# VH-VL binders against Large ribosomal subunit protein uL10m (mRpL10): the designs that were tried, part 141

Target 1, 224 residues: Large ribosomal subunit protein uL10m (mRpL10), of Drosophila melanogaster (Fruit fly) (q9vpl3)
Amino acid sequence: RGKINIQRPKAPHYERARVVAVTQPKYPELPKAKSCFKTRAERTQQQQENPYNEIIAREVRNWLDHSRLVAFFHLSSITADDIFRVRVQLHKQNLHLKSYGSKIIEQAVKNTRYEAIVPLFHSNHCIVFSPDPEKTAALLRIVRRVPQMVLLGGIVEETMLSRNQLVAYAQMPGLHAVQAQLVQTLSQAPGHLIQQLQAHQNSFVQVLDVHAKNQMNEETPKST
Below, E stands for the ipSAE of ESMFold2; O stands for the ipSAE of OpenDDE; V2 stands for 0.75 times the mean of E and O plus 0.25 times the DockQ between their complexes.

## First folded at step 10 (VH-VL)

Design gb109 (from gb1 with light chain S95T; framework fv_anetumab; at its last look DockQ between E and O 0.06; V2 from the best seeds 0.00; counts 0 for: pae E 12.5 > 2, placed apart)
Fold by OpenDDE, look of step 11:
Structure gb109 (fold): chain C 224 residues (1-224), chain A 119 residues (1-119), chain B 111 residues (1-111)
Amino acid sequence: as target 1 above (224 residues)
Amino acid sequence: QVELVQSGAEVKKPGESLKISCKGSGYSFTDYWIGWVRQAPGKGLEWMGQIYPGDSDTRYSPSFQGQVTISADKSISTAYLQWSSLKASDTAMYYCATSFYYWGEFDYWGQGTLVTVSS
Amino acid sequence: DIALTQPASVSGSPGQSITISCTGTSSDVGGYNYVSWYQQHPGKAPKLMIYDVSNRPSGVSNRFSGSKSGNTASLTISGLQAEDEADYYCSSYDTYSTPYVFGGGTKLTVL
């Protein structure tokens, strides 16, 4: 009885091999993580052929006009899955991640106050929009965990900010907090001023009183 | 200071319904995920699910899908975990915790709610 | 199902350095640097000790450090103290099914 070679199992009978070959679940090759971000070239080509460029440009304009926070990012090699994850995370913070072709952006911002952003879109890029400028800190927190996203700059409250300025902005206490502090400071200022003014007056009165007492003591004749 | 305060311990019988609560304070309740974590006696931590109070997006672990309901009332900064019909196997400590990220770490934890289901 | 495997128990003497491992499947710990560690004392809620493999939250002792190699994340506690006796849980993210998975936990005993 021939030793069943467990290391090299005899090839199954041709019919069985055929069935096994056909029934082998073709695990769909995990779609090679085609970078969901079409190469710049692919994007450019798609943009040229897309009759909807005007519609998309209008969309971009709408986002710009209705956003109080806009951040521009360079995208390095990033997978579709990673982008999806980031998108979900951003969305939960009322941050909307969008990617547009450079030509679409140019068309969208032509003859607008946003025309200065065009140079930022020479490479793979994405834009994050939000109606809430207070989410700047949240945005930076999220993207810090995404090395493929490099902050280039942004627009906050209709003001264009550099990368550094945007970071600084995010570190500032909220406008309300600053206002509250300012109000507190201003409310304390009169009290402090009054105290200082009173302190000087009191000091002056004390000095005068001492002087008056000294004069009175000098005028009291030593009754020998 | 961020604080999560959970409802008190519960003793229930099998088949009864239960809703426990987690109240958040000291932070923007709508900007953070609230997760629920189960810990059976002498066992490890199990993620049950989480909710984003801002839009009520709710995610469940497959193991807990259909077994519990997670909800939140943002008006009172409170998250809920509820059972329609308790089982003895539901006996555990239940923690709520906050996470800034959908797949993020839980930064702050409630004190836990002990649920005992005994016949 | 993504499973994070931890040793059931580890022990060390005061002043020593100990390491707790957390091994995941290739799709979990190996894919992303989103590993967290939690400390849980008996009868207490878990406390975040490490996030993103190696980052410490504010207020966490610098004796706690995290690292990752391949599919294994590690929590290192240097200068072991009696107060470090607790259960430690690693966590990671499942891309496909659950956004959050805990390891089985490791009981650390300080001898």
Scores: ipSAE 0.029, ipTM 0.569, lowest interface PAE 4.5, mean pLDDT 82
Fold by ESMFold2, look of step 11:
Structure gb109 (fold): chain C 224 residues (1-224), chain A 119 residues (1-119), chain B 111 residues (1-111)
Amino acid sequence: as target 1 above (224 residues)
Amino acid sequence: QVELVQSGAEVKKPGESLKISCKGSGYSFTDYWIGWVRQAPGKGLEWMGQIYPGDSDTRYSPSFQGQVTISADKSISTAYLQWSSLKASDTAMYYCATSFYYWGEFDYWGQGTLVTVSS
Amino acid sequence: DIALTQPASVSGSPGQSITISCTGTSSDVGGYNYVSWYQQHPGKAPKLMIYDVSNRPSGVSNRFSGSKSGNTASLTISGLQAEDEADYYCSSYDTYSTPYVFGGGTKLTVL
């Protein structure tokens, strides 16, 4: 029953209109924007025999390298209107919904630590990228109304997490306080900055361990 | 630490206006929905509606649409529930709550605000 | 609209297991994985005990478990203790109505 189509929400007619009015047209959501990373736009001097696939693969690598949060979803049958609405809501939170061909994903992650994610892309899928790992809870809140998007797992701070680990990570409300403390320590006098960052990292790891209950026997993220 | 602190108890007469508050701290206030839940004396919980403070998107239960106004002031991390004209049937405990989890559940609750309206 | 029906009361003795049911009418949503359970002691705010049908938040005893079958979700409390005496509410959402609905509540009495 998790695969039934979401037709449209009945109650929030004005909410639908507000969401649509705030968003950009469908074309601008395609990857090319500087707002998510500091890299230059792809140069025209890429002289390869497969130029389109290589350009897109480099774009995927750039997203992976500059995103502290990456979430993988199985995508069931969904209308263009519904997916556009979801993309708009995600964009409000600096969450960027993308979909790439499986061959392009394989090419993008070849010879990287991310090769383990390739099996996730043999079915219909989508990926959400964000520079802000604290947005994990916001991501999950937004997609709760979208049963066509089934969370498979993700990457947070370059660590692969299963579905349940990612959900547990999102349940730690102290993340905002920890993140604020890290920003504060970076702006302090430089005397003990490294020691403070190490202490915060230890606290963060401890919090994640408290939420991990499934005894990892697998090396890859778990999917439902 | 996440905390939701609500305004104090209110005793009002029918026809008066009222605005009660819920101040959030220990998290990014603009990034999560805040909901309001009513509990009449001796009765169950009723979801009234919720607001996303980042852009003021609001959603109301059909039972409460037009009966109350939900708003937020993100500059002071505070959500509000307002009545323009109270009725005796508005006598209840009112909770604010927020959700950080994937499934839309309320994992953090305010202490409640008791509103008493003399019939 | 989801109308969530719970029994008005249930009772059990210390050490027993009891189950509280929550039955809905919606069958066109993406599943009943969105059922949550709340415990409320008199004079206190509700506390989230179970989310997504069967998951426990950090700090909730493993004596509390959730499940579903068809249009009915269940909260099971094993090893019943006096402190479990409270009101229990289920909740869910529906893609065609409000994003959140509570059941009528169940009073648990520990004999």
Scores: ipSAE 0.008, ipTM 0.441, lowest interface PAE 12.5, mean pLDDT 72
Fold by ESMFold2-Fast, scan of step 10:
Structure gb109 (fold): chain C 224 residues (1-224), chain A 119 residues (1-119), chain B 111 residues (1-111)
Amino acid sequence: as target 1 above (224 residues)
Amino acid sequence: QVELVQSGAEVKKPGESLKISCKGSGYSFTDYWIGWVRQAPGKGLEWMGQIYPGDSDTRYSPSFQGQVTISADKSISTAYLQWSSLKASDTAMYYCATSFYYWGEFDYWGQGTLVTVSS
Amino acid sequence: DIALTQPASVSGSPGQSITISCTGTSSDVGGYNYVSWYQQHPGKAPKLMIYDVSNRPSGVSNRFSGSKSGNTASLTISGLQAEDEADYYCSSYDTYSTPYVFGGGTKLTVL
């Protein structure tokens, strides 16, 4: 602060003090430049309203609307050359590998029937989309050879499926497979389905730990 | 039953053109890669290249790029290996083989086509 | 040039076990678990015996097994039989432009 103490009153004679007060020019203090501080909540809300995120979220929603098969994966460290090889092989089967941030996925599925999938995307992930649900068998055949991709679950014909249900669906022929999975999913408690998807996420952590230990021992992970 | 049937043996002179064939049956021809593998007399296996018949995506070994042409006709489930001008060094057994994956292994093999190039 | 190194020949007696090695680099055999083994009898096409280092296709005898340590893959044949006499080739993934690189081949003789 300044050196002037405003608490020290002058003691002039009454009449003189009044005349001085009345005749002083009115100098309203100019407002000091406003320093703008945002609260944590306000900053969080401004990040949520980022226009870029909304544009990409619309892209994700468009993929969901036009895909009859959606599969969710945990994705561990993989080279650009290796993911390119996998992406090309998937594309041969009309399977489209996409990666989106968890914030974008949350915005895309907000207020939709798929909002329950958000917890699956708290760590590194990728999604495979296809207009053709019959390609589920081809998808699983391809990703079986990509240890960096671990299946968490998916959506088939707008119905959420656990990993086990998606694997079962892949082994059934056409229309009968769709009917069987719908019956299984519709009779499942909503909390149980979400629990199964989250359990597969936890199993993935153990798979990564085993894989890392096997790599340190210079042994390849066993497949069935 | 998956089967790859190759065209018969060929005897050619240097400078002549040649096109050999490999017909697939018993599987979805457009969903599998078809590769060509060369084996010179008494020598080992050499991968020449491969094609995905569904979209004609073709990849060649650096050693064979520009020396041969690989093609496929999905209407008759047949893949081809072609030379514009044969050399004596092209004398070899040529195998076609198929794989679901671009990489890894060839699950099924044709019986082979022997190509002999001599004056 | 051959990309992967195999012994030119190996021999054993009926009932014995033999191992054939396939040595590459850290960018092929050492970098990926995409190693396959093929059996070839004289005048015949190769037959897939092992894929993905240690997996057997349907119809391949369990006497055939595969393994890998560092940059070297191995094919082991137990309980040798006369019909096992053949040439054996290993193959590995290398790069996108060379998805198949073969070994020079090993002639197995059953004495």
Scores: ipSAE 0.721, ipTM 0.862, lowest interface PAE 0.9, mean pLDDT 82
ESMFold2 (binder alone), look of step 11: mean pLDDT 88; pTM 0.919

Design gb11 (from gb1 with heavy chain T30E; framework fv_anetumab)
Fold by ESMFold2-Fast, scan of step 10:
Structure gb11 (fold): chain C 224 residues (1-224), chain A 119 residues (1-119), chain B 111 residues (1-111)
Amino acid sequence: as target 1 above (224 residues)
Amino acid sequence: QVELVQSGAEVKKPGESLKISCKGSGYSFEDYWIGWVRQAPGKGLEWMGQIYPGDSDTRYSPSFQGQVTISADKSISTAYLQWSSLKASDTAMYYCATSFYYWGEFDYWGQGTLVTVSS
Amino acid sequence: DIALTQPASVSGSPGQSITISCTGTSSDVGGYNYVSWYQQHPGKAPKLMIYDVSNRPSGVSNRFSGSKSGNTASLTISGLQAEDEADYYCSSYDSYSTPYVFGGGTKLTVL
C-alpha cells in the first residue's frame, strides 16, 4: 500500500455538503408514498373474512378427522427444493406435510377440543398428518434430519402429546392395543402441553436472537 | 444381518443388453431406497440413481438418465440395473447400496458386480 | 461429473493423526449437514465411516471423527494403524436431482 490517503478525494466542507444536499433532487419523491393510502373499498375488502378460508378450513377438519397421527412443527426458512425433498420422503411413509395460515387453523378447530392449539401457530408452522399412528417412529426419524422443522407436539389417537411424549410413543411396541393404552397413560392436561410448546418456542426465539447479535458483533468488530 | 447380494461378474460385447441384480435381506426391503453406484477401473464413485421399491419411484443422475434402467421386484426383494445396449465405456464395478433416506448416506453396500465390455 | 475436491493422497506413520479435506460450495457442503465418508479397501465395497458430518455408525472405531468448517468437511483418523490404509471418499447432498455428490477420493498410505 502506498499513497492511498493522498489519492482519496477529500471530504467536502460543511457548507459544500449542505449546498449539495439542498440542490440534489429528492429521490424518495419519485415514487409517491401510497403504502398508507387505501380506498374505503380496499380497506373493507381487506377486513372482510375471505370465503376461500372456510373451504380450506374444511380441508383441515377433514385431515384432522381422518388422521390418527397429527404432528405440529415450527418451520424455519426453507427452500422449495428442500421442502419438496422432505415431502417426498414423508409421503413414502404415508405422512402428509401441510401448511395452513393461522386464521384457517383457527376456523378449522373452533368449537373442537383442539381449539387450544391456535396460539402456538402465530409464527411459521407446518403440520404432518397420517392415518397410521405406528408411523410416528418413521416421522421422527425423518424430521430429525431436517433442522428447519422443530417438533412442538402432536395428537395421537385423539390425545394431545408433548414432544417428549411423542418420542416415548415412537419407542412403544407395534401392537395397537398396547400403544392405545400407553397413549392414555402418557396424556397430560391440554394446559400443560400448551405451556411446554410455548416455552420451547420462546427458548428457540431467544437462542436465535442471541446468536444473531453475536454474529453481528463478530462481523463488525469494535476495537476496545 | 442386513445383507445385499449382487449377481456375478459379466463379460459382454458392445451393443449387447445386460441386467444385473441386487438382493436384499435382513431388513424391510420396500421401506428403504436402493441406489446404484458406479466405479470405473482406477476411478472414484459415481451415483447413478436409486429406487424406492415400495412404489417403484425411481430417480436418475443427470449423467445416467436414459443410459440405464433401474427397477425392483419387492416380492423377491431384488433390485435391478439394466442396459439396452452396452458400450466399452460401461466397463466398471457396479455397487448397490441402501438408505432409509433419499439423501445423505448409504448404510449397507453389496459386494459389487464387475462388468467388462470388450470386443 | 460434479465432484467435491479431495487431495489425491495423504500419508502418515502408525500412531499419528491425519486429516483428509473435502471441499465443495455453499450449495452442497456449506449448505447442509449431510456429509458422509466412506472407506474402501482394494477390491472391496465402500464402508460407511461417518454420516451427518460427525456421526459414527455402530461398529466404527472412535479413532475416526468428522467435522466441517464453511465449505470444507474433514475426516480425521487418530492413532493411525496399517489397516487404515485405503481410499477415502466424501459425499454431500446438493439438490433433489443430485442427492449424492462424491469427492474424487483420497488414497491414505501408512508408512
Scores: ipSAE 0.700, ipTM 0.861, lowest interface PAE 1.1, mean pLDDT 82

Design gb110 (from gb1 with light chain S95R; framework fv_anetumab)
Fold by ESMFold2-Fast, scan of step 10:
Structure gb110 (fold): chain C 224 residues (1-224), chain A 119 residues (1-119), chain B 111 residues (1-111)
Amino acid sequence: as target 1 above (224 residues)
Amino acid sequence: QVELVQSGAEVKKPGESLKISCKGSGYSFTDYWIGWVRQAPGKGLEWMGQIYPGDSDTRYSPSFQGQVTISADKSISTAYLQWSSLKASDTAMYYCATSFYYWGEFDYWGQGTLVTVSS
Amino acid sequence: DIALTQPASVSGSPGQSITISCTGTSSDVGGYNYVSWYQQHPGKAPKLMIYDVSNRPSGVSNRFSGSKSGNTASLTISGLQAEDEADYYCSSYDRYSTPYVFGGGTKLTVL
């Protein structure tokens, strides 16, 4: 190379990398380190004003607004290769697996009809979105083989459904008018969705724990 | 009722091309993976590859990548296994089988197509 | 390809129980609960007997059961019958290049 630029796609790439490496600060600059006077309320508000969080929250709102099927799951520890195979299978059915932090979800649904879902995301979680509510049966068929994903409930045609209601919906005919009427019927008792889903989650965990103990320890139950 | 019907037995010479078929019925053809499994005479089962007919996504075993082509025609609910140039070592029984899951078991199987390659 | 290790043969008498092992590694049998078992009679296509380690498809006798411990899965057949005489293959999900790998197969002889 000479004193002037010769070719951008060859030698310049290496030279540019060297220059960038030299000019980048070895230690991260923390210009916010001197600001430690914020209350918890101010920190929460500041997080909502973070450009990164707002962009992702906007993405979540867009998914919610354009999806006729939304399913909520508790997600246990899962490897990258395991989640990849699940995502591939879901994508075949136009089902889109997404994971967002609880604060992002709270920000996305604040002041919307979906604000009630926030308590579902106090621990590890993921959400499946689809524009096609007829894919609910396919979704449940896929997830029954993924023990790390536990269905908590969902939203179909803007109606919140418990796990049991979503399972019932999956067994219904695919006709739009029929599905809309049945969703309306299944959601007849408004509210209590979060409580119903929490009760189901706790019961499932308890049943698995009892079964594991019985198989491992051969305990004899009291007989009366 | 779910059924996979495979094409009839083939007798070929080394170097010839061949395409065998597997026709599915009684299920949603585009929503299930169709895999091909090879069994050489007196030997065990070998997974060759599989295709998802809905988008033609195809996965191959490393041993068979580049040796065969798997394809599907969703208009007639038929999957295919094709060789451009057969070898004597390709002599085997070939089964097609279907699975709902990418990672999952094959719950329905075709009757098998015997391919014999000899000079 | 065969990556999972099975005994070449096992034998039993009518009414007995036998167990067939299937040993892999942490990247297949040991790492996942996606172990299946197939039964193949001479000249016939394989039939799925067990999936996800221990689940039976509809129509499969409850005499067939599956289990797993570490890197080894097992198929147990209780109350052996003459019709059980066949080749048995295990299979598992594989983390690497293929979603599917078979065992070498076990010939079950009933007297």
Scores: ipSAE 0.542, ipTM 0.762, lowest interface PAE 1.7, mean pLDDT 80

Design gb111 (from gb1 with light chain S95K; framework fv_anetumab)
Fold by ESMFold2-Fast, scan of step 10:
Structure gb111 (fold): chain C 224 residues (1-224), chain A 119 residues (1-119), chain B 111 residues (1-111)
Amino acid sequence: as target 1 above (224 residues)
Amino acid sequence: QVELVQSGAEVKKPGESLKISCKGSGYSFTDYWIGWVRQAPGKGLEWMGQIYPGDSDTRYSPSFQGQVTISADKSISTAYLQWSSLKASDTAMYYCATSFYYWGEFDYWGQGTLVTVSS
Amino acid sequence: DIALTQPASVSGSPGQSITISCTGTSSDVGGYNYVSWYQQHPGKAPKLMIYDVSNRPSGVSNRFSGSKSGNTASLTISGLQAEDEADYYCSSYDKYSTPYVFGGGTKLTVL
């Protein structure tokens, strides 16, 4: 007979909550002040964080300038333990996995030749850096086992390459001069990769827009 | 082709030290993990640990941590499994095997080294 | 010592299909798609038959296939042949204990 109702715990917390509910006035949230506009506190925090953001942005510029291989990935939901495992394996091949906020990326690359990569970082993302472009094959072999990481493109020897061009580069026999020539051959027009990456993002936005419109235009059929 | 060649069978007494070897060929020795797997007579496979020869990063099973030492010599493409003091319970077949991935499958296996420990 | 759960034995006749299960938890089989299967003939080293749940290495017969549902992975052998008689071990990545954990093994007998 001592059955306890788990859904309705014994009285002390309920009684206290009831007293608080009776004695406190009900205030609705102010959506316009909180949801639509930044508060004074939020603006102050943003201003106060500017020096820190510039330090991290400088770190990003350093990685971009000193890496001969930079690969960009879309990153789906992944646990800290899973990404740690991936980071360990990448590090064995002198591949360095980094994640930075979109704002920091924009600050890092503004007024530089890398500014064109900013649109890649409007969603969940991560970047892999390496001083060794011959590790591209090892990178792709590792990431093949990580479905949460989707290759978008990259930079090899300062040349922007699409996903397919990076895959082609990785399949080269390891002759450095031949690989360098392939990079030049794969990239024949300025902005080619950027236009392809923007088209991909525009297609993604278009898919979301179509999905949203389909949701809004979803009519309940006349039943019977 | 990838090949792992292990040292020959050993017969030892309790308390003796032992070091067995696994020599790799046909692949980049420093780019693959080498693991050690134990199989007691009539029993299943037990992962003991593994080493990445490129930087000597070594990972052990909790059951074998402190009981064995795993090492590698890059100059001769050889990995080792070592005991400071053998026990009768160490009687088993010991396999070495390679994996590209820290978390992945063992692609290639050595032929095994039988270790018998008896008084 | 840490082991995934497999049946101790399974049997079949030539031409039949058999399935061997491998049950773990959400921290190994259920949490990752890093399940492998090994075949071991008496007195010989294990041979990799399946990796990443369902992928087959080159040189492994297409009669061998793998799958996973929740915390249980399965190895299926179709068109059973006498040479398939062996011990079969599953393995998985394990978040907490080891990068590898093996199953206890299943003895397949071809009658």
Scores: ipSAE 0.562, ipTM 0.773, lowest interface PAE 1.6, mean pLDDT 80

Design gb112 (from gb1 with light chain S95D; framework fv_anetumab)
Fold by ESMFold2-Fast, scan of step 10:
Structure gb112 (fold): chain C 224 residues (1-224), chain A 119 residues (1-119), chain B 111 residues (1-111)
Amino acid sequence: as target 1 above (224 residues)
Amino acid sequence: QVELVQSGAEVKKPGESLKISCKGSGYSFTDYWIGWVRQAPGKGLEWMGQIYPGDSDTRYSPSFQGQVTISADKSISTAYLQWSSLKASDTAMYYCATSFYYWGEFDYWGQGTLVTVSS
Amino acid sequence: DIALTQPASVSGSPGQSITISCTGTSSDVGGYNYVSWYQQHPGKAPKLMIYDVSNRPSGVSNRFSGSKSGNTASLTISGLQAEDEADYYCSSYDDYSTPYVFGGGTKLTVL
């Protein structure tokens, strides 16, 4: 049988095209990303069983199987230009930003140890994959400058980690084995853990929103 | 402690080639962008370009595209700025600076290399 | 030519507050929150004072603050001191091919 020495998921060809576009000579300014709505019939069809979805679900399973670091994010409204810049910076650190529909993710993780993550993807979301868990610190450093991406949690070496546990892992990479053992114990009730992660993240987002609004209110009088 | 150490001052004649260096230490050299910034005597700062040493991806200012070459040697943690043929207008202080972000600020700077081009 | 517009000079007395403006377009200063400010003393390399419009690196005095309104970013120095006398440069993100552009610089004189 023929063998290919490609065990890890490769960056899709379209990612290479986008990276090449970024490195090319200056191009004319492109219009901002255009939002569109699907018809009711298209939405209904999208919810039906689709053979194409299984192909993409296999791609997701391949990413999960070959990535030692997986991070889950809530994604707020972001321009195509902003997400493309973030994607390029992440790619430099061997971090691969992917977005998949909730139905595809459900199909990908159904009957797997990761089935509990499905509730994280009921709103706008994205996932970052990497074969290198030591890049967790780089990931968090990049995302600090992207307020539209809010960390929900992740998987390191097949162990589900909360947001706080991922942050701790990034700050103390030498202690990752101890952290993974602690997280394994805490992850014994995955449904409740996922709910707590979402609730905690929502509370954090609310605190950040209130803080940002208070900062803006304080700054407004000085700006006038 | 992050440090960028640049090569010493250069005095050259028009038409000569030159390659100046910027050696990084105290950080992961291949994980940061290194930019080159020019400052003509008594003038302001001009961004010339930057390189990501990990894959040698390079971006240039339109004013300097084709005028200089930026390169890096990750085995010795050193970035380079090179001219094939110097002009008197190339007389300036040249700084290297590092940035973690493609779009971002330069948080660490070299001490500068003074290049004087005169006949 | 200068891409971002700064006043050539500003002056103030010790203890006062001074503000330096940096004006660009909707495609740079107005389009992104990636404005930085650098301080340069004569014969020295520039030092990062502000990044992402209003954030200070560790070790930078809280007398330095940044803000932005529309296409204009501002650096404010409160409690002005003699050692603040320097040249100040703003910078902004532009586009993917040319990610960086500087302002013309402002000479601050502490009288």
Scores: ipSAE 0.589, ipTM 0.792, lowest interface PAE 1.5, mean pLDDT 80

